# Miniprotein binders against q6w4x9r395to579: the designs that were tried, part 249

Target 1, 185 residues: q6w4x9r395to579
Amino acid sequence: GHCSLEGGSFVTTFDARPYRFHGTCTYILLQSPQLPEDGALMAVYDKSGVSHSETSLVAVVYLSRQDKIVISQDEVVTNNGEAKWLPYKTRNITVFRQTSTHLQMATSFGLELVVQLRPIFQAYVTVGPQFRGQTRGLCGNFNGDTTDDFTTSMGIAEGTASLFVDSWRAGNCPAALERETDPCS
Below, E stands for the ipSAE of ESMFold2; O stands for the ipSAE of OpenDDE; V2 stands for 0.75 times the mean of E and O plus 0.25 times the DockQ between their complexes.

## First folded at step 22 (miniprotein)

Design sl19 (at its last look DockQ between E and O 0.77; V2 from the best seeds 0.78)
Fold by ESMFold2, look of step 22:
Structure sl19 (fold): chain B 185 residues (1-185), chain A 89 residues (1-89)
Amino acid sequence: as target 1 above (185 residues)
Amino acid sequence: SELRKIARVLYWLAAVLLWEAERAFEAGNFEEAFELAEEAGRLIEYAIKLAEKAIKEGDTDPQTEELLKKAEKLAKEVERFIAKVAEEL
């Protein structure tokens, strides 16, 4: 399965459902029992222009009990708060520069993250077939049915992207109240 | 500056760890909540030091001062949460 985070805050789920949102927060992209040590993949969004409706991806975060990896728009890579030289390897994760414009996080557990640094910071998430029906978050539930991809953190299928996205917020978000229910801004 | 770029990453990570600590607290996992919150506290204090050092070394980007302000606010939030969790240990 493939999930993408592209310019203008566009997301395409594992079930190929496209949507857009306008938020300045950290969001859960993917949680699954297939990720070891309670692993989760998250995305950080911030305001990117002069208009309040312009937001963009600024970092991707992978968290587990063992690793706390951040890859930023500024090409900073850390694990557990320590800056790392690339290539960087743990027992089951390798982060490396694939090309002049792309970084890759490869894993032994079926998750691949490719980060485009230029011209626009974007992320592409790939998961193996063992993840089918076992994902939750902004990338959807990977069950082959686009009608329930907007399933909230409470397990409720919503008809609008805004309620769905707001349910997956993680972290303290200075502008959360201003956008928590608005489907557009 | 490079210091600001690293400080920003530490800030984002600390914020996420505080959120995780809050979830652990709500689930009754007070030891886990305390450990996550203390880690968030260490990261945010380091972020503050890096941002301050960047300014001292001539980083004039307005984003650096804004980051420092946000980091100081988060540090206070983490401190209050640690005190709250400690009452349950």
Scores: ipSAE 0.793, ipTM 0.905, lowest interface PAE 0.8, mean pLDDT 87
Fold by OpenDDE base, look of step 22:
Structure sl19 (fold): chain B 185 residues (1-185), chain A 89 residues (1-89)
Amino acid sequence: as target 1 above (185 residues)
Amino acid sequence: SELRKIARVLYWLAAVLLWEAERAFEAGNFEEAFELAEEAGRLIEYAIKLAEKAIKEGDTDPQTEELLKKAEKLAKEVERFIAKVAEEL
């Protein structure tokens, strides 16, 4: 499954459902029992301009009982609050520079993350087939059905992205705004 | 500044840890809530120190000041939460 966070506020789920939102919070992208040590992948969004519609991805966070890895738009990589030089390797995770503009987080448990640093901070999440039907968060449930991707953290299927996205907040933040996906973005 | 960049990361992490702590608390996992909140506290205090250092060293970017303000606010929230959790231990 491939999930993408692009254009500052666009998300495409593992089931290839595209949607757009504007929020300034941290959101759970991926939770799954397939992630060891209660692992979760999260995305940090912040205001990038004056208007409410000017929001952008600014960091990706992987949290588990063992690791707390943050990859920021400023190319800062931390684990457990300590800045790390690349390549950085833990027991099951390796963060390294893929290209001059891309960082990659590789894991031994079927999660891959590619982060584009420039010109726009974007993230691409790949999970192995073992994750099928066992994912939750903004990236959806990876079950091949796009119609139920907007399932909230409480297991309720929503018709709009805003309530769906808000349910996956990992912080005390304002409500997200929903907009239609713009193919030109 | 480089200090601001790091401080911001720590701020984000502290914020999510506080959120996790709150969830743990709601679930009745008070020990876990406390541990998470304490970690959030350490991180946010370090973030504040870094931001302050950045300013002291000549970072005049409004974003740094804003970060400091936000971090201080979060630190207070964490402190209040820790106190709340401690009552349940």
Scores: ipSAE 0.782, ipTM 0.905, lowest interface PAE 0.6, mean pLDDT 94
ESMFold2 (binder alone), look of step 22: mean pLDDT 90; pTM 0.899

Design sl2 (at its last read DockQ between E and O 0.96; V2 from the best seeds 0.88)
Fold by ESMFold2, last read:
Structure sl2 (fold): chain B 185 residues (1-185), chain A 89 residues (1-89)
Amino acid sequence: as target 1 above (185 residues)
Amino acid sequence: SELRKIARVLYWLAAVLLWEAERAFEAGNFEEAFELAEEAGKLIERAIKLAEKAIKEGDTDPQTEELLKKAEKLAKEVERFIAKVAEEL
């Protein structure tokens, strides 16, 4: 399965459902029992211009009980808050420079992350077949059906991207709905 | 500066760990909440020191000053949360 974060605001889920959002927060991209030690993949979005309505991806975070890996748009790679030189290896994770513009995080547990650093910071998440039907987050549930990819953190299928995205915030952040409910005349 | 770039990463990670600590607290897992919040506090303290060092060494980018302000605010939030968790231990 493939999930992508492109163009500063676009997401395509594991079931190929596209959507767009803007928000200043960290969001849960992927949770699954297939990720060891309570692993989760997260995305950090921040303002990319002078207004909150212009946000883009600034970092990707992999968190578990053992590792806290951050890969930033500034090409900073850390684990547990310590900067690392590439290639960087743990027991089950390897982070390396794939090309002059791309970094890769490869794992032994079926998760692969490719990060494009330039010209725009983008991320591509690939999961093996063992993840089918066992994912949650912004990348959807990977069940082969796009109609319920907008399943919230409470397990409710929503019809709008904004309610779905808001439920996956991993931080005390403004809700996406606040931008969409502005009473313009 | 390079110091600002590292400080930003530490800030983002600290914020995520505080979020996780808050979820653990709501679930009644007070020891876990405390451990996560303490880790967040250490990260944010380091982020503040790196941002301050960057400014001292001549980093005049407005993003560095903005980061320092956000980090100081988050540090106060972490401190208050640690005190809250300690009442339940």
Scores: ipSAE 0.833, ipTM 0.920, lowest interface PAE 0.6, mean pLDDT 88
Fold by OpenDDE base, fold request of step 23:
Structure sl2 (fold): chain B 185 residues (1-185), chain A 89 residues (1-89)
Amino acid sequence: as target 1 above (185 residues)
Amino acid sequence: SELRKIARVLYWLAAVLLWEAERAFEAGNFEEAFELAEEAGKLIERAIKLAEKAIKEGDTDPQTEELLKKAEKLAKEVERFIAKVAEEL
């Protein structure tokens, strides 16, 4: 499964459902029992301008009982609040520079993250087949059905992205705004 | 500044940890809530110190001041939450 966060406000789920939102919070991208130590992947969005529609991805966060890894648009990588030099390796996670503009977080448990730093901070999440039907968050449920990707944290299928996205907030922040646009446009 | 960049990361992490702490609290996991909140508190205090240091060293970027303001607000929230959790321990 491939999930992408592109163009500052566009998301494509594991099931290839595209949607757009504008928010300035941290959101859960991926939760799954397949992630060890109660792991979760999150995305931090912030204001990129003065308009409510001027929002962008500014960091990716992987949280577990063992690790708290943050990768920011400023190329700051931390674990448990401590700055780390690349390549950085834990027991089952490695963060390294893939290219001059890309960082990668590789894991031993079927999660891969690629972060594009420039010109736009973007993230690409890949999960193995073992994650099928076992994912939750903004990246969807990876079950091959796009129509139920907007399942809230409470397990309710929503028809709008705004309510869906808001349900996956991982912080005390304002509600997200919804816009129906094609990420490929 | 580099200090701001790090401070911002710590702020984000502190914020999410507070949120996690609140969820733990709602679930009745008071010890976990406390631990998460304490960690958030430590991080946010570091963020504040870094932001303040940046300003003292000549960082005049409005974003740094904004970060400091946000961090201070979050610190107060964490403190209040810790006090709340402590009543349940």
Scores: ipSAE 0.885, ipTM 0.944, lowest interface PAE 0.5, mean pLDDT 95
ESMFold2, look of step 22: ipSAE 0.811; ipTM 0.912
ESMFold2 (binder alone), look of step 22: mean pLDDT 90; pTM 0.894
OpenDDE base, look of step 22: ipSAE 0.865; ipTM 0.934
ESMFold2, fold request of step 23: ipSAE 0.830, 0.831, 0.825; ipTM 0.923, 0.920, 0.917
ESMFold2 (binder alone), fold request of step 23: mean pLDDT 90, 90, 90; pTM 0.892, 0.893, 0.893
OpenDDE base, fold request of step 23: ipSAE 0.852, 0.873; ipTM 0.930, 0.938
ESMFold2, last read: ipSAE 0.831, 0.822; ipTM 0.920, 0.914
ESMFold2 (binder alone), last read: mean pLDDT 90, 90, 90; pTM 0.893, 0.891, 0.893
OpenDDE base, last read: ipSAE 0.858, 0.854, 0.854; ipTM 0.933, 0.931, 0.931

Design sl20 (at its last read DockQ between E and O 0.70; V2 from the best seeds 0.81)
Fold by OpenDDE base, fold request of step 23:
Structure sl20 (fold): chain B 185 residues (1-185), chain A 89 residues (1-89)
Amino acid sequence: as target 1 above (185 residues)
Amino acid sequence: SELRKIAKVLYWLAAVLLWEAERAFEAGNFEEAFELAEEAGKLIEKAIKLAEKAIKEGDTDPQTEELLKKAEKLAKEVERFIEKVEEEK
């Protein structure tokens, strides 16, 4: 499954459902029992301008009992609050520079993350087939059905992206907005 | 500044950890809530120190000041939460 966070406010789920939102919070992208140590992948969005529609992805967070890895748009990589030099390796995670503009987080448990640093901070999440039907979060449930991707953290199917996205907030933040305006403007 | 960049990361992480702590608390996992909140507290304090250092060293970017304000606010939230958790432990 492939999930993408592009253009500052666009998301494509594992089931290839595209949607857009504007928010300034941290959101759960991926939770799964297939992730060890209660692992979860999260995305941090912040204001990129003065309007509510000017929001963008600014960091990705992998949170588990053992690791708390943050990769920011400024190429800062930390684990457990400590800055790390690349390549950085843990027991089952490696963060390294893939290209001049791309960082990669590789894992031994079927999760891959590629982060594009420039010109726009974007993230690409790949999970193995073992994750089918066992994912939740903004990346959806990876079950081949796009119609149920907007399932909230409470297991309720929503018809709008905003309510869906809000349910996956990982912080005390304002509600997400649905707008068609380009957040990069 | 580089200090601001790191401080911001720590701020984000601290915020998430506080949120996790709150969820743990709601679930009745008070020990876990406490541990997460304590960790959040350490991180946010570090973020504050880094931001302050940046400013002291000449970082005049409004974003740094804003970060400092946000971090201080979060620190207070963490402290209040810890107090709340301690009452349940």
Scores: ipSAE 0.874, ipTM 0.939, lowest interface PAE 0.5, mean pLDDT 94
Fold by ESMFold2, look of step 22:
Structure sl20 (fold): chain B 185 residues (1-185), chain A 89 residues (1-89)
Amino acid sequence: as target 1 above (185 residues)
Amino acid sequence: SELRKIAKVLYWLAAVLLWEAERAFEAGNFEEAFELAEEAGKLIEKAIKLAEKAIKEGDTDPQTEELLKKAEKLAKEVERFIEKVEEEK
């Protein structure tokens, strides 16, 4: 399965459902029991213009009990708060420069992340078939049915992207929005 | 500057860890909530120091002062949360 995060805050889910949203938070892209050590993949969005409705991806975060990897649009790569030189390898994860414009995070557990650094910071998430029907978050549920890809963190299938996206907030929100960022997760 | 770029990453990570600590707290996992919040506190303290150092070393990007203000606010939120967790223990 393939999920993409492209310019203008555009997302295409594992079931190929496209949508756009406007937000300046960190969001859960992918949760799954297939990710070891309670792993989750998250995306950080920030303003890219004068209004909060112009937002873009600024970082991708992979969290587990073992690793806390951040890859930023400024080409900073950290694990557990420490900057790393590439290539960087843990037991299960390798982060390396794929090309002059792309970084890759490869894993032994079926998750692959490719980050485009230029001209625009974008991310491409690939998961193996073992993830089918076992994902949650902005990348959808990977069940082959686009009609329920907008399933919220409370398990409710929504018809609009905005309610779905808002349910997957995970911090880094403007103060006025923070009291509404986690209706339950 | 490179210091500001690293400080931003630490700030984002700290905010996510606080969010996870809040989820653990609401689930009744107070030891986990405390540990996540303390880790967030260490990261945000480092982010503040790096942002302050960047300014002292001549980083004039207005984003750096904005980051410092946000990080100081987050540090206060983390401290209040830790106190809240300690009161429930």
Scores: ipSAE 0.828, ipTM 0.917, lowest interface PAE 0.7, mean pLDDT 88
ESMFold2 (binder alone), look of step 22: mean pLDDT 87; pTM 0.851
OpenDDE base, look of step 22: ipSAE 0.863; ipTM 0.933
ESMFold2, fold request of step 23: ipSAE 0.824, 0.818, 0.823; ipTM 0.918, 0.913, 0.920
ESMFold2 (binder alone), fold request of step 23: mean pLDDT 87, 87, 87; pTM 0.848, 0.850, 0.848
OpenDDE base, fold request of step 23: ipSAE 0.842, 0.821; ipTM 0.926, 0.918
ESMFold2, last read: ipSAE 0.827, 0.816, 0.814; ipTM 0.917, 0.911, 0.911
ESMFold2 (binder alone), last read: mean pLDDT 87, 87, 87; pTM 0.850, 0.850, 0.849
OpenDDE base, last read: ipSAE 0.849, 0.853, 0.851; ipTM 0.929, 0.930, 0.929

Design sl3 (at its last read DockQ between E and O 0.93; V2 from the best seeds 0.87)
Fold by ESMFold2, fold request of step 23:
Structure sl3 (fold): chain B 185 residues (1-185), chain A 89 residues (1-89)
Amino acid sequence: as target 1 above (185 residues)
Amino acid sequence: SELRKIAKVLYWLAAVLLWEAERAFEAGNFEEAFELAEEAGKLIERAIKLAEKAIKEGDTDPQTEELLKKAEKLAKEVERFIAKVAEEL
């Protein structure tokens, strides 16, 4: 399965459902029992213009009980908060420079991440067939049905992206919601 | 500056780890919550030091001062949470 984060604000799920959102927060892209040590893939979004409502992808984060890998728009790669030179390898993860504009995180557990650094910071998530029907997050549930890809962290299928995306926040982000949802602004 | 770029990463990671620590606390996993929160605290202290050093070395980007203020706020949140978790250990 393939999930993409493109154009700063666009997402296409594992079931090929496209949507767009803006928000200043970290979001859960992918959770699955197929990821070892309670692994999760997350995306960090931040402001991309003078307007507080315009945001773009600025980093991708892989967290587990063993690893805390961050790959940033500024080409900073860390594990457990320590900057790393590429290629960087753990027992089951390798991060390397694929080209002058792309980095890749390859794993032994069926997750692959390719990050485009330029001209626009973009991310491409690939999972093996063992993940089918076993994913949660912004990349959807990978069950072959686009009508329930907007399933929230509480298991509620929504018809629009906004409530779905907000449910997958991995951070306390009230300031952005207040600015975007204030009825008097 | 390179210092600001690294400080941003440490700030984002610290914020996520505090969020994870809060989830662990809500689940009653107080040892895990404490461990995650202490790690977040170490990261945010480093982020603050790097942002301050960047400014001292001539980083004039206003985002660096914004990052420092956000990091100082997060550090206080982490410290309060660590104290809260320690009561349950």
Scores: ipSAE 0.845, ipTM 0.925, lowest interface PAE 0.6, mean pLDDT 88
Fold by OpenDDE base, fold request of step 23:
Structure sl3 (fold): chain B 185 residues (1-185), chain A 89 residues (1-89)
Amino acid sequence: as target 1 above (185 residues)
Amino acid sequence: SELRKIAKVLYWLAAVLLWEAERAFEAGNFEEAFELAEEAGKLIERAIKLAEKAIKEGDTDPQTEELLKKAEKLAKEVERFIAKVAEEL
């Protein structure tokens, strides 16, 4: 499954459902029992301009019981709040520079993350087939059905992206907005 | 500044950890909530110190001041939460 966060506010789920939102919070992208140690992948969005529609991805966060890895748009990589030099390796995670503009987080448990630093901070999440039907978050449920991707954290299917996205907030932040135009894209 | 960049990361992480702590609290996992909140507290304090240092060293970017303000707010939230959790331990 491939999930993408592009253009500052666009998301494509594992089931290839595209949507967009404007928010300035941290959101859960991926939760799954297939992630060890209660692992979760999250995305941090922040204000990139003056208007409510001027929001963009600014960091990705992988949280587990053992690791708290943050990769920011400024190429700051931390684990458990400590800055790390690349390549950085834990027991089952490696963060390294893939290209001059791309960082990669490789894992031994079927999760891959590629982060494009420039010109726009973007993220690409890949999960193995073992994750089918066992994912939740902004990246959807990876079950081959796009119509139920907007399932909230409470297991309710929503018809709009805003309510769906808001349900996956991992912070005390304002509600997300749905707007057609993103000046940051 | 580089200090701001790091401080921002710590701020984000602290915010998430506080949120996780709150979820743990709601689930009745008070010890976990406390631990997460304490960790958030440490991180946010570091973020504040870094932001302050940046400003002291001449960072005049409004984003740094904004970060400091947000971080201070979050720190207060963490403190209040820790106090709340402590009552349940």
Scores: ipSAE 0.884, ipTM 0.944, lowest interface PAE 0.5, mean pLDDT 95
ESMFold2, look of step 22: ipSAE 0.819; ipTM 0.916
ESMFold2 (binder alone), look of step 22: mean pLDDT 90; pTM 0.889
OpenDDE base, look of step 22: ipSAE 0.871; ipTM 0.937
ESMFold2, fold request of step 23: ipSAE 0.830, 0.828; ipTM 0.922, 0.917
ESMFold2 (binder alone), fold request of step 23: mean pLDDT 90, 90, 90; pTM 0.887, 0.888, 0.889
OpenDDE base, fold request of step 23: ipSAE 0.848, 0.868; ipTM 0.929, 0.936
ESMFold2, last read: ipSAE 0.826, 0.827, 0.830; ipTM 0.919, 0.918, 0.918
ESMFold2 (binder alone), last read: mean pLDDT 90, 90, 90; pTM 0.889, 0.890, 0.892
OpenDDE base, last read: ipSAE 0.855, 0.856, 0.857; ipTM 0.932, 0.932, 0.932

Design sl4 (at its last fold request DockQ between E and O 0.90; V2 from the best seeds 0.83)
Fold by ESMFold2, look of step 22:
Structure sl4 (fold): chain B 185 residues (1-185), chain A 89 residues (1-89)
Amino acid sequence: as target 1 above (185 residues)
Amino acid sequence: STLRKIARVLYWLAAVLLWEAERAFEAGNFEEAFELAEEAGKLIEYAIKLAEEAIKEGDTDPQTEELLKKAEKLAKEVERFIAKVAEEL
């Protein structure tokens, strides 16, 4: 399964449902019992223009009881608050530079994260088949059905992205602003 | 500057850990809440130190002063929360 964070504000779920939003907050992308040590993947969004209504992806965070890895658009990589030289390894995670423009976090537990640094900071999340039907967050529930991908943290299926996105906030932040999937349409 | 860039990462992480500490507190997991909040406090203290050092080294980017203000505010929030959790231990 594939989930993407593109163009600063666009998301495509594991079940290929596209949406976009603007919000200044950290959001839960992916939680699953398949991630060891209570692992979760999160995305940080911040202002990208002069108004609060325009935000873009600025960092991706992987949290567990053992590791707290942050990869920022400024090419800073930390674990547990310490800046790291790449390639960086733990027992089950490796972070390395794929190319001049891409970093990868590979894991032994079926999660892969690829980060495009330039021209636009983007993230691509890949999970193995063991994750089917066992994910929650902004990347959806990976059950093969797009109609319930907007399931909130309280288990309610919503018809709008903004209510869904707001439920996955990992911070005390303003409500997200939903926009159509193509701003130039 | 590189110091501002690292400080910003530490700020984001500290904010997330405080949020998780608050969730643990609401669930009655007071020892977990305390541990997460203390970790957040360590991170935010380091973020403040790095932002201050960036300014001393000539970082004039307005984002650096903005970050320092946010980090100081978050540090106070963490301190208040730690005191709240300590009452339940």
Scores: ipSAE 0.816, ipTM 0.914, lowest interface PAE 0.7, mean pLDDT 88
Fold by OpenDDE base, fold request of step 23:
Structure sl4 (fold): chain B 185 residues (1-185), chain A 89 residues (1-89)
Amino acid sequence: as target 1 above (185 residues)
Amino acid sequence: STLRKIARVLYWLAAVLLWEAERAFEAGNFEEAFELAEEAGKLIEYAIKLAEEAIKEGDTDPQTEELLKKAEKLAKEVERFIAKVAEEL
């Protein structure tokens, strides 16, 4: 499954459902029992301008019982609050520079993350087939059905992206908005 | 500045940890809530220090001041939460 966060506010789920939102919070992208030690992948969005529609991805966060890895648009990589030099390795995670503009987080448990640093901070999440039907978050449920991707954290199917996205907030932040245009794109 | 960039990361992480702590608290996992909140507290305090240091070193970017303000607010929230959790331990 491939999930993408592009253009500052666009998301494509594992089931290839595209949507957009404008929010300035941290959101759960991926939770799954296939992630070890209660692992979860999250995305941090912040304001990129004055208007409510001027929002962009600024960091990705992988949280587990053992690791708290943050990769920011400023090429700052931390684990457990400590800045790390690349390549950085844990027991089952490696963060390294893939290209001049791309960083990669490789894992031994079927999760891959690629972040594009420039010109726009973007993220690409890949999970193995073992994750099918066992994912939740903004990246959807990876079950081959796009119509139920907007399932909230409480297991309710929503018809709008805003309510869906808001349900996956991992912080005390304002509600997400749905706008037609994004000045960051 | 590099200090601001790191401080911002720590701020984000602290905010998430506080949120996780709150969820743990709601679930009745008070020990976990406390641990997460304590960790958030350490991170946010460090973030504040880094932001302040950046300013002292001549960082005049308004984003740094904004970050500092946000971090201080979060620190207070964490502190209040820790106190709340402590009553349940």
Scores: ipSAE 0.813, ipTM 0.915, lowest interface PAE 0.5, mean pLDDT 94
ESMFold2 (binder alone), look of step 22: mean pLDDT 90; pTM 0.890
OpenDDE base, look of step 22: ipSAE 0.783; ipTM 0.906
ESMFold2, fold request of step 23: ipSAE 0.792, 0.796, 0.779; ipTM 0.902, 0.908, 0.896
ESMFold2 (binder alone), fold request of step 23: mean pLDDT 90, 90, 90; pTM 0.890, 0.890, 0.889
OpenDDE base, fold request of step 23: ipSAE 0.802, 0.795; ipTM 0.913, 0.911

